# Ledger of designs, part 5: VHH binders against E3 ubiquitin-protein ligase RKP (RKP)

Target 1, 188 residues: E3 ubiquitin-protein ligase RKP (RKP), of Arabidopsis thaliana (Mouse-ear cress) (q9siz8r82to269)
Amino acid sequence: KLHGDLDVSVSQREGISVVHHGVGPPIVGLEEFSICGDIRIVKPPLVLESLALFSSARANACIWKGKWMYEVALETSGIQQLGWATLACPFTDQKGVGDADDSYAFDGRRVSKWNKEAEPYGQSWVAGDVIGCCIDLNCDEIYFYRNGVSLGAAFTGIRKLGPGFGYYPAISLSQGERCELNFGAYPF
Below, E stands for the ipSAE of ESMFold2; O stands for the ipSAE of OpenDDE; V2 stands for 0.75 times the mean of E and O plus 0.25 times the DockQ between their complexes.

## First folded at step 1 (VHH)

Design o9 (framework vhh_ozoralizumab_d1; at its last look DockQ between E and O 0.02; V2 from the best seeds 0.00; counts 0 for: pae O 11.1 > 2, placed apart)
Fold by OpenDDE, look of step 2:
Structure o9 (fold): chain B 188 residues (1-188), chain A 120 residues (1-120)
Amino acid sequence: as target 1 above (188 residues)
Amino acid sequence: EVQLVESGGGLVQPGGSLRLSCAASGFTFSSYYMYWVRQAPGKGLEWVSEISGSGKSTKYPDSVKGRFTISRDNAKNTLYLQMNSLRPEDTAVYYCARHTLYYQGAFDIRGQGTLVTVSS
């Protein structure tokens, strides 16, 4: 049910599918239909600003196997929740990445990791920081980087979900927060 | 601007060979895993080869293993796909694609593609 609305064109690769809507080759970016709140693309394709109190979105890439990473360059250093979420993770005005069982996030403003509940993790971030979000489904771990330096394992024992069911890069942004997503446009 | 431009496609008989090329520009070519992917009529996009930035590591799905060879010339910013022992089921538009998510094969960009038709 959850996949039906998203599955227009799929790129096939071991452990990943990229979903594309419309004409042309699939490109990893924000899944527009996943957006809850109000996200403005201030600079295409992936410089984002939240205009709503709380905005969440997923990328159009589903991962269920292997090791993967994307980066977030922070333009502001307020409350952002960065990480991974499944389709089952609800996005609402109050819930975002890290607020469900199979959803995981790092928040450097509050120096916390989120999986339903908050726990201390990582370091404070500042504007200009580049946050690496890594998921390793070989080891069932998620960990984050700050400016290329590992912050250690944030989550262990994450669930394996299988083909077609997996984790999406996902972000939640408080109002006024800005960031740039990098799925590979720039070297890590 | 990041750009990938494929070439070398065409009509070939079963058992024949073809060499595809992809010219890359607008990014540090050698820093990225590169891929060939293909889309057959009515089918989804399928990856057919992977090569690391240095060119030292290559991977293939079973469907093309032993028949296809991916290579790259980083000095020329060019990716290649040597296709041997071509089969009708290899008929597809072939795309050059750049690795997007780190470590494994997601694609943030790909070219316009080049058509490969295998037919007697």
Scores: ipSAE 0.006, ipTM 0.242, lowest interface PAE 11.1, mean pLDDT 87
Fold by ESMFold2, look of step 2:
Structure o9 (fold): chain B 188 residues (1-188), chain A 120 residues (1-120)
Amino acid sequence: as target 1 above (188 residues)
Amino acid sequence: EVQLVESGGGLVQPGGSLRLSCAASGFTFSSYYMYWVRQAPGKGLEWVSEISGSGKSTKYPDSVKGRFTISRDNAKNTLYLQMNSLRPEDTAVYYCARHTLYYQGAFDIRGQGTLVTVSS
């Protein structure tokens, strides 16, 4: 089959590349092959629960220029690591978003930002909170919002790469944690 | 490799009944919402049923509500569609679909479908 319903394609706009699977316009979601651990869909479109002790995944959208944001609505308030990762960032049963060189995360249970090591950052979160995860490659910064209020710059001087070598929305969930991912309407 | 294989289609008279099956493999079946969608000749896709991963929640559009019943057997990795009181307007190729993680609610169709023809 050279075209049609099951082909994979890539849609590219300035600053973002989206891998297209199936029928319809390119829509941002989770890249299934990136899943480490075990994630259940609790409710469409993307209300997720981790069934393994520690699960990680990244989206099918690569950001390499400009300013972009996605949102996570927390259904539980335990350990989650929300942020951004490159394709080179390994996920294992012990390492998730923020636990390696090219990934960056906020965790409101431990009130920390993560890039290889933890540092104090942000505020404690509760179920029902909406966490904004923002990357600004005009300024080479990553920052987070809680319920629409900025928590300040979490990371500065982040490595910027060329087209196709950028950052993906990425999340890690400890066992039983639930959240809803919202990538918004295109463009994201 | 994810596979969804539909079966059970055929020719039936108006007012008749038919049961479709979908064999699933290559993924954790119970973790996904599943759908039946259909495509009439020369038309676009239309969803006709939805079921949660556990099977406890179902939804239908008004065009089939009360006539179609979606169910699943998670032990057998199988999705079903019971179609009763069939009408000529139900003539279509029927596809089994899982909820896709890539399209925030788009249908993930992997099989060739099964043809249902409702005609005298």
Scores: ipSAE 0.042, ipTM 0.519, lowest interface PAE 6.3, mean pLDDT 85
Fold by ESMFold2-Fast, scan of step 1:
Structure o9 (fold): chain B 188 residues (1-188), chain A 120 residues (1-120)
Amino acid sequence: as target 1 above (188 residues)
Amino acid sequence: EVQLVESGGGLVQPGGSLRLSCAASGFTFSSYYMYWVRQAPGKGLEWVSEISGSGKSTKYPDSVKGRFTISRDNAKNTLYLQMNSLRPEDTAVYYCARHTLYYQGAFDIRGQGTLVTVSS
């Protein structure tokens, strides 16, 4: 039995707080304790596949001020809900990012934006596409990009959160869907 | 009122076959991708077959590929799953699911499911 006591540390810049375990500098990556369903890391650190009907996860980065973006390289073109969620957003075997009022998602398979309810938005996506997920808390907006081209504002007037709270990069993948996360694009 | 009613489950020996049916009502059946979803004891939900609204496109995960066949009769609003060469690991409650276009999540499961038990 190998069992150790791991340090938990928080690194903070104005606008972003990153949580990590163990030693070394903090990095933005997948928060494995957030996983609902079953997500396999196909290629470390960030090529992911859903093994359950519907799987969800957050990054270990909390965005509470400023403008931030991450990218998702699609390995498959099926249902994925990509965007932003609070820590309180429920993840279940049927609900993920965009399925509650405290989360926002783009789904290019159904060509829809999700904030509790679906509305038409964006373009159909294909395997090989890179989806940019941007949150701008200076303007209270969320918008998405497909291969560097803006799809327009998806959500305006997003919910303002109180001190100590923020939005996390978050994803939901239907069974068999695969993607690669990139947190180093803007402005990391 | 959307309804999905599964039937056809039962006890079967390894290597046996079963055909499941799902009677759909309350929506335009031919406009929806349909799925068979199962939950084995102690495990989560997984889809095991996918069919397009027209029936021209089907998809299966490797665990059932070559053994299961999904089909539909749009005139009768009925979905089918033909299961051949059944294995003990196919033991599960099987649900009929439609693709969600306007509801939370990816899959809309309405019925009680039908139990398939594969044992010798």
Scores: ipSAE 0.029, ipTM 0.549, lowest interface PAE 7.2, mean pLDDT 85
ESMFold2 (binder alone), look of step 2: mean pLDDT 87; pTM 0.885

Design x1 (framework vhh_7aqx_2)
Fold by ESMFold2-Fast, scan of step 1:
Structure x1 (fold): chain B 188 residues (1-188), chain A 120 residues (1-120)
Amino acid sequence: as target 1 above (188 residues)
Amino acid sequence: QVQLQESGGGLVQAGGSLRLSCTTSGRTFSSYAFSWFRQAPGEEREFVGAISWSGGSTDYADSVKGRFTISRDNAKNTFYLQMNSLKTEDTAVYYCAADSYEFWTGYDYWGQGTQVTVSS
């Protein structure tokens, strides 16, 4: 079989599917094979910098039910699009998280939310801010937080996919932007 | 929307080298990550190596690390497995696979396989 043939195991924790290759405990982190562009790990495990004009990546965790959050600690204040994407969302040198209808992003540099098109949302961010990215699949809603303070509902009526399909934490970074990902955030 | 075809398999002596090719059809070759797998006689299929869509990241099974190199040529819609310092235990049918987004959750497309036999 495909999964057995690949020597792959899948772990689930409360609506998150995490894939690992039978080495160590299951770890939620960056899916390196999802990377479009060029992302350098500046400090292991998850302090990242974009070396290309526009880089995108997904986490290795798929959210298919429940209410979940991850956090992004900003080390720079430029253009970053932070949020959620399905496997079908295209990543190119000009398109990332929030540029297709199956992805959702917040960008505090341009003070906008992205779902195919930009709309005003949120607050300007600065280096040192922690951005919370929350998805609630019970209500089909996405929320963002700045330093623990809610910016309000960003998206409602988000598309839910069937079992085996879901939303991944996903990021897009312009050249030179740097952040630290934290996937140890909690369900509310 | 991609088809995969392996070539380059055959018989080689231990210590020798062999290069496998996987040619794809379709216009979006550069948007896929590619992998090689193998299946030895009487064994399950196992991962060998992978290359990201950009070519910036590669990964290998511990058993082949330092001996095998995966590469891609987007202009030719082809990716390769360069196998050096071959051992008899490398004898297997080698399969190429294409993954549009997530390497470990499954592969969208598979080749038919090419036999590699390493004699002592």
Scores: ipSAE 0.000, ipTM 0.110, lowest interface PAE 16.0, mean pLDDT 76

Design x10 (framework vhh_7aqx_2)
Fold by ESMFold2-Fast, scan of step 1:
Structure x10 (fold): chain B 188 residues (1-188), chain A 123 residues (1-123)
Amino acid sequence: as target 1 above (188 residues)
Amino acid sequence: QVQLQESGGGLVQAGGSLRLSCTTSGSIFSEYAFSWFRQAPGEEREFVGAINSGGSYTDYADSVKGRFTISRDNAKNTFYLQMNSLKTEDTAVYYCAADQGYWEYTDSLYDYWGQGTQVTVSS
């Protein structure tokens, strides 16, 4: 469980692989080399703000089996697209999480779910809300929570792109939007 | 904030061409993605085409691909819809819309709109 696992001190557990670039135990966090746009770490480790009109990033954890969840604490209520993306999902100054077939997002500002196309889903969010982002690769579903309450199944039949597939926690933020990521792991 | 004003609508015969303009004021033009929507009497408002803030990417509704072209002129704070090979089915009120950094296909997701300009195609 990404959210409940406080120690990811090995580079791989069954269902999750963590990219480690330093010495010491591997920790689930933001993959800085994935950033498109401009994201500032406002408060270490994981309070983030978009400085560009549209910014996107992945975590350093690849989920390829099992059921996993991470949380996003909203510091602002504007447009954020929160969910899951493969390594191949394109991040540009116009496209992020949910804009391609291999990514899935919830946006509570526009009350929509995104998988290339937008459809109504979920509830309007406000600053202070905690959004849970869950992927279940046993039944190929994605669903979201608002303050611990399920918003229902968002996506079924999650796309698996060949034998080396995997999904990363991934976010896209419009300019000035701010959030805190929680993967259930503490940085050293 | 941004304000939008359409111009260039009017009457044209089927097979003809028309160029719509949307002039912007009140903000830095280059920060915005721009879209055109249209609404025929008694129908829902539908997406026509869009251009991103950098001008490097465009998209169009299937019904207008190959006939309509969207473009922007940052020096004039204006973006355009060039409409060629017009059909009677293109008759609608055309609206320009703006969104910061990206575009949307759903009209309810836009906060900034022009007042609309009528295009009537006769044959």
Scores: ipSAE 0.000, ipTM 0.116, lowest interface PAE 18.3, mean pLDDT 81

Design x11 (framework vhh_7aqx_2)
Fold by ESMFold2-Fast, scan of step 1:
Structure x11 (fold): chain B 188 residues (1-188), chain A 121 residues (1-121)
Amino acid sequence: as target 1 above (188 residues)
Amino acid sequence: QVQLQESGGGLVQAGGSLRLSCTTSGFTLDYYAFSWFRQAPGEEREFVGAISSSGGSTDYADSVKGRFTISRDNAKNTFYLQMNSLKTEDTAVYYCAADFSEYPTYGMDYWGQGTQVTVSS
């Protein structure tokens, strides 16, 4: 979960920038304008399904300092690439989170970590698993959890924050895959 | 280092116009949403106007809507606040701000040092 309450106080804290669309208090959620492919919210607020062959999206929260985590509850076990991406990471019908050097993903279907290239990492996942996605910009590391158990450091020496850089929670889903995002709106 | 620097403030008569500029250094503008805020004597900072990272969306406080226009020129590393039909109530220190996001937020990442605008009757 992202640190603190997801309200005006959180949006005013150093290290996080939350996009406010004027539809209530600033809440971390899916950035609808970021969607490539076709993602539907099948159960509000954040149960998602990919209707296209490959769909990608970012959250509306940019992390540029500190240590932050969000969770993904898997409703299906197929291909999903879960992690972090900069605004510059290209989302296309063939490329998503982890397919460019400015994005980082865990894929438990293929038991791999992705940063442009795939490398073995983690464990096979099953429907019902909760995947934690953590970024630590104090030590430049990304690591993942499965049902609260650490899978170890996935990436070290990630690109340091510089001009135009910051990381967004980001996901890519194959057609028919479903998950629920948790940015801290409910307990872990 | 990332830095924002305002210019263009000064003294103007009510009904007049001023254009504020915010020159940026240390980042690529295409990834940032930009905002203007102001702080009048004895008051808290208030939002004035904002422009999305693409430049396709703008938003304004009701008090300035129709009088102020925000714009950006990425080739010049600068964004602007065009202030028309100025009122004495517009007297304030004006701050530019930047968010690394598609749309402006209230939790701005970077702030300028401010420029004084004084509107006389």
Scores: ipSAE 0.000, ipTM 0.117, lowest interface PAE 15.6, mean pLDDT 79

Design x2 (framework vhh_7aqx_2)
Fold by ESMFold2-Fast, scan of step 1:
Structure x2 (fold): chain B 188 residues (1-188), chain A 121 residues (1-121)
Amino acid sequence: as target 1 above (188 residues)
Amino acid sequence: QVQLQESGGGLVQAGGSLRLSCTTSGFTFSDYAFSWFRQAPGEEREFVGAISRSGGYTDYADSVKGRFTISRDNAKNTFYLQMNSLKTEDTAVYYCAAGPWDYSEYEYDYWGQGTQVTVSS
């Protein structure tokens, strides 16, 4: 089993790097310094709510190789943009995951996929649904799932990143929207 | 402490079926994604199939898609690989693994000891 930093040089878990800013062992969770707007952990460990009109955040895990997935259990059905973003993706009070060419999102309220522009994709979601957010860097593709049912490939030919760069689990939530992030006992 | 134990391997004729089981102990089963890997003599260990923590998402290597099905039973702390339409090329030692959703063997911390599957023509 690996301990401490999950750096490539000491880790057998190739393809993921965990960013640790706090005290204690590194775990995959919300990167609080990434938050734009106001996202609160309303029930530990990872039930989140947006208290601002539009809020965004990244997880503290950088994915740079392999195929990885995280899950989002929806506690509300409103506008939420769920997916993957690089550190260069701008988070503002009006822009979040899927609003720049270095981020990719699914929004089941508007039944759309986002990479700068919106295109129809997926299914309408309801509170209680579990959304799977999958990235496959071996094929450069992103897939979403609703309650275990594949919605098909959302994005193909996703932007390739240079050495030292990667994609982070990332979310954007309109005011009052609530979800639970699930990275598993190991990151995804 | 943590243990994964395969069962259900053996000798089968081409076109036949086998169901492998992986029984686990020493951790909370529902916290993990699970995968099957296999290794033929003289070859690298390769990914076969995976199932997510929720059980709602599965994926398979291209060579087994449409023939193999992975499933999990949280009440029994066990997950399975149903292998149909077996080919001689499926002959290998099959390993169960617990960890993240990934295709690299190096991403998994917990492994079974392996079970031999031999497909004769």
Scores: ipSAE 0.000, ipTM 0.137, lowest interface PAE 17.7, mean pLDDT 81

Design x3 (framework vhh_7aqx_2)
Fold by ESMFold2-Fast, scan of step 1:
Structure x3 (fold): chain B 188 residues (1-188), chain A 120 residues (1-120)
Amino acid sequence: as target 1 above (188 residues)
Amino acid sequence: QVQLQESGGGLVQAGGSLRLSCTTSGRTFSYYAFSWFRQAPGEEREFVGAITSSGDSTDYADSVKGRFTISRDNAKNTFYLQMNSLKTEDTAVYYCAAELGYSKFYTDYWGQGTQVTVSS
């Protein structure tokens, strides 16, 4: 179970109704049964570190329509695969977000996008960067941002899901990598 | 290192009930969250329901809410899908699945599937 400790400046007034970690139900956090490997919460609510060679987690928010985004603040610059996965995506000690047909990831360490196979995409990242992970099911596209600047469409024609299926915010981290998850409004 | 085996499928008339079971031969049963998926001919595999490793939470596809119930029995190394008020559109191969959360054991497992046929 996780709870929010959001920056006070962000929590004061947004001008719109938002659902971010620590404000309103449901609280968006990591779904406990979707964590594979060993992830330590180094600072509540959502500053995370991988203690295993490769760890993966899904958030408890299922997206089946509309446009939605979450952010990852990088505390380290090593291998992290950030994006979206269905419940059917296998999380193992060798496979995470972007390693199967039903998951999509950006990796700024290797400057690649992953959907089972790697292709060049994006920019090299550094510790302190904020990576935006966006899915737009109106257009069937996934795109990423670095410090608020679009890196362009990463994936187009993403796999269409039937009733009862959806995409979850999902991350995979190599050993020692650390990041902070920030969940914004549901923009649908 | 766990194997999943479904049982309880078969032919049933619309309006009837079936209970599917999924048994495991591993000793890590309590570490797993369990799910049921189904796949009808020519369709995508779809999520049916899930139960967390603690057993404190369940989730269901909208098409089965109120009709299906998932449960687990850690002492028996078994989890179940109770299917009531079956409809012809529930006809599918049903798969059980296990996923590790926050555990030192890092494997995702699937059963081989069991056929459920609902006749009108």
Scores: ipSAE 0.000, ipTM 0.096, lowest interface PAE 18.0, mean pLDDT 75

Design x4 (framework vhh_7aqx_2)
Fold by ESMFold2-Fast, scan of step 1:
Structure x4 (fold): chain B 188 residues (1-188), chain A 121 residues (1-121)
Amino acid sequence: as target 1 above (188 residues)
Amino acid sequence: QVQLQESGGGLVQAGGSLRLSCTTSGSTFSSYGFSWFRQAPGEEREFVGAISWSGSYTDYADSVKGRFTISRDNAKNTFYLQMNSLKTEDTAVYYCAAKPYRLHSTGYDYWGQGTQVTVSS
């Protein structure tokens, strides 16, 4: 039994595996996504494009301790919600990352942070920008970066629930939006 | 599909500095994240530092934080480890490693052959 495998529904039903990180420099193996909606994979390096009005993807890596970061290279500048979600976070044709209290997102098109509700945060983005998505479980904070420049703490006191609870890199894209996802092999 | 070659190792006195270089050959230097590891005699290989594919993020082992700096030069297909305030405990073979920080990574890293760093008292 995987140690992230408690009473979990959505991503396990979709065949996604849980990658757990032990002591030492972990390797993040992101072989598949749990997808709600319709996402086209258009080229290597891997570029994701939403073909539905709203699509979401959750990577198969469970972060439950330490400080972690992944990067998103924007190929388009429209609505994209980038961040972190638990396995229990519901993905639907209208709900994605940042729409439930167990998920957190940054959207540079609307210059907002999302955790159930939107609040102003960050900077407007443009195609070609690289957005950093950082979670620090030692401090229970989530930070975003634009082209290496910190946008400040987006969320503090992020939600934790018992042993085996964890956060996954997750994105939501409006129709036609495209990005390249890049994950580090080591904690940040 | 990327090949790595370290250089810049050698003998240095405690308190001194060295800069290691890792030159890469392959299709797309800017698509890779890079790391440095080291292995002292009789010990396991340990992480030293990392730089992301964008160059925007770096990470360091606690034992070297504040003394070592990792950087990259995409125009030269080279990345570096600047080592300052060297201690005898930093004596090791230093290895560079590369990983395509893409979603569909096979979980494998590409490794160099290593370069010896010796710090004398």
Scores: ipSAE 0.006, ipTM 0.193, lowest interface PAE 13.3, mean pLDDT 74

Design x5 (framework vhh_7aqx_2)
Fold by ESMFold2-Fast, scan of step 1:
Structure x5 (fold): chain B 188 residues (1-188), chain A 120 residues (1-120)
Amino acid sequence: as target 1 above (188 residues)
Amino acid sequence: QVQLQESGGGLVQAGGSLRLSCTTSGFTFDDYAFSWFRQAPGEEREFVGAISGSGGRTDYADSVKGRFTISRDNAKNTFYLQMNSLKTEDTAVYYCATSWYEDLPYYDYWGQGTQVTVSS
């Protein structure tokens, strides 16, 4: 149910909810109120740069059922943690996507997958690579791709969520790292 | 208009128990999902547990599973967090929060918080 006292629009498709702050059709994009640290939009809508030592943000799209994917085009090759986080995942100047049990990340600079703890996964990335971030809630798995090639299942048995919760596209970038987010066809 | 008020916090020894309450007003309680979050000094707010509008679905952070239980009482417009086997790392300000629509990706209404301190 919607409450008319809120200045927000919600677009829903089975498995995804998109929150829009304002007038017009809702668009999947960066949730600016989620930003911890300092992220500049260097080219609208979605070419981003971290200006702080460590910055994190999530999209305005919540995935709670089905299989969904977004892509990150890397403009730099340094430390970036890319993946999925719940609204409850803590973002601090030292912790971001993959640093808590509510989040899952791939980092191709350190060739690691992160869910609170780091484990080897994937391949080294370079500037110009496109990283695919896929969540499949039908089988509770998260997969990553490099330039369209699967890196294999990164996480299985991912955490089941309670009411009002889902997984958001989410990123964490060290200072100076730059990437472009691509959410495909709007919404997804 | 919407108000959430926590109570039941305090000082407790490790291994002890506390029951937190969140009393709500200004809206139709039965239509809302409710959650508990906590924030330790110098840290971000972290999810603790959630309960659906029907009460049929609950979820917990891995760190509290088996120790904490969330419940609701629609007749009292109140929901609860029963905390058992408390550990020093459970020390935090605990916040109750509500979602105006169960599957939406944010919590618009928050309480002011209640301090829980667990001593060794």
Scores: ipSAE 0.000, ipTM 0.184, lowest interface PAE 12.6, mean pLDDT 80

Design x6 (framework vhh_7aqx_2)
Fold by ESMFold2-Fast, scan of step 1:
Structure x6 (fold): chain B 188 residues (1-188), chain A 122 residues (1-122)
Amino acid sequence: as target 1 above (188 residues)
Amino acid sequence: QVQLQESGGGLVQAGGSLRLSCTTSGLTFSTYAFSWFRQAPGEEREFVGAISYSGDSTDYADSVKGRFTISRDNAKNTFYLQMNSLKTEDTAVYYCAARTDFYGSEWAYDYWGQGTQVTVSS
């Protein structure tokens, strides 16, 4: 189903590759080597907090075909940029998801969508909301949900940068912002 | 009409100090976060430092951390970049920028100054 698309079982499906750096079954989760800034898992399995002024990370799942979704349960309502990024998207202390051509983000604090530039999109969010982040490479669209209600297509004509392209679930959080990531393998 | 104006640039020796100012008009100063950017000849514009609305949060590029300090004076509608231990690599045009919220991305700034030249010799 929609909410279960990014779990360990999907590593067997065409359109997703799970990057795994250890032994054992591949688990969809946060890619530690992608972290810029300071993101801590403050409550297992995946309740995250940014301890730096601006922190970014990717999941270890690369989407290159099909329709895929993950969810973010907001523990706080401040600035978070939630969406999708390629490996080429730079994460710095000032740049995160949505700040380059090959990344796309929703920010419900500022009610904006980001792909280099901000444009109005979506609804203001509050702590306790669940944000769905969906990429549909069959239609080349990205769209978001708030508490199960579609906010409409955010982006169309998603960039495909050659035969090695792929998009990763990706997040950027301002200092003190908290969220829980759900790649379909949780509520464990 | 919103205006941002840099001042305090100039020529300085390596190891020296400069204080840049950005004076603002036409905006409610206390509701804005402020940043400094720079652009060296032939290079892309890069982030230097930022300060939040309250002044409680600051952020710096790794290349300037420990040498530069950003500050704000709400009573004067002015914010500053104190530049210490200057290096020849700090030579650039410095721009001030303003935004309604604090986070990453240079694309999210509402207003920009015209820039001030800083040249570090030797």
Scores: ipSAE 0.000, ipTM 0.149, lowest interface PAE 16.3, mean pLDDT 81

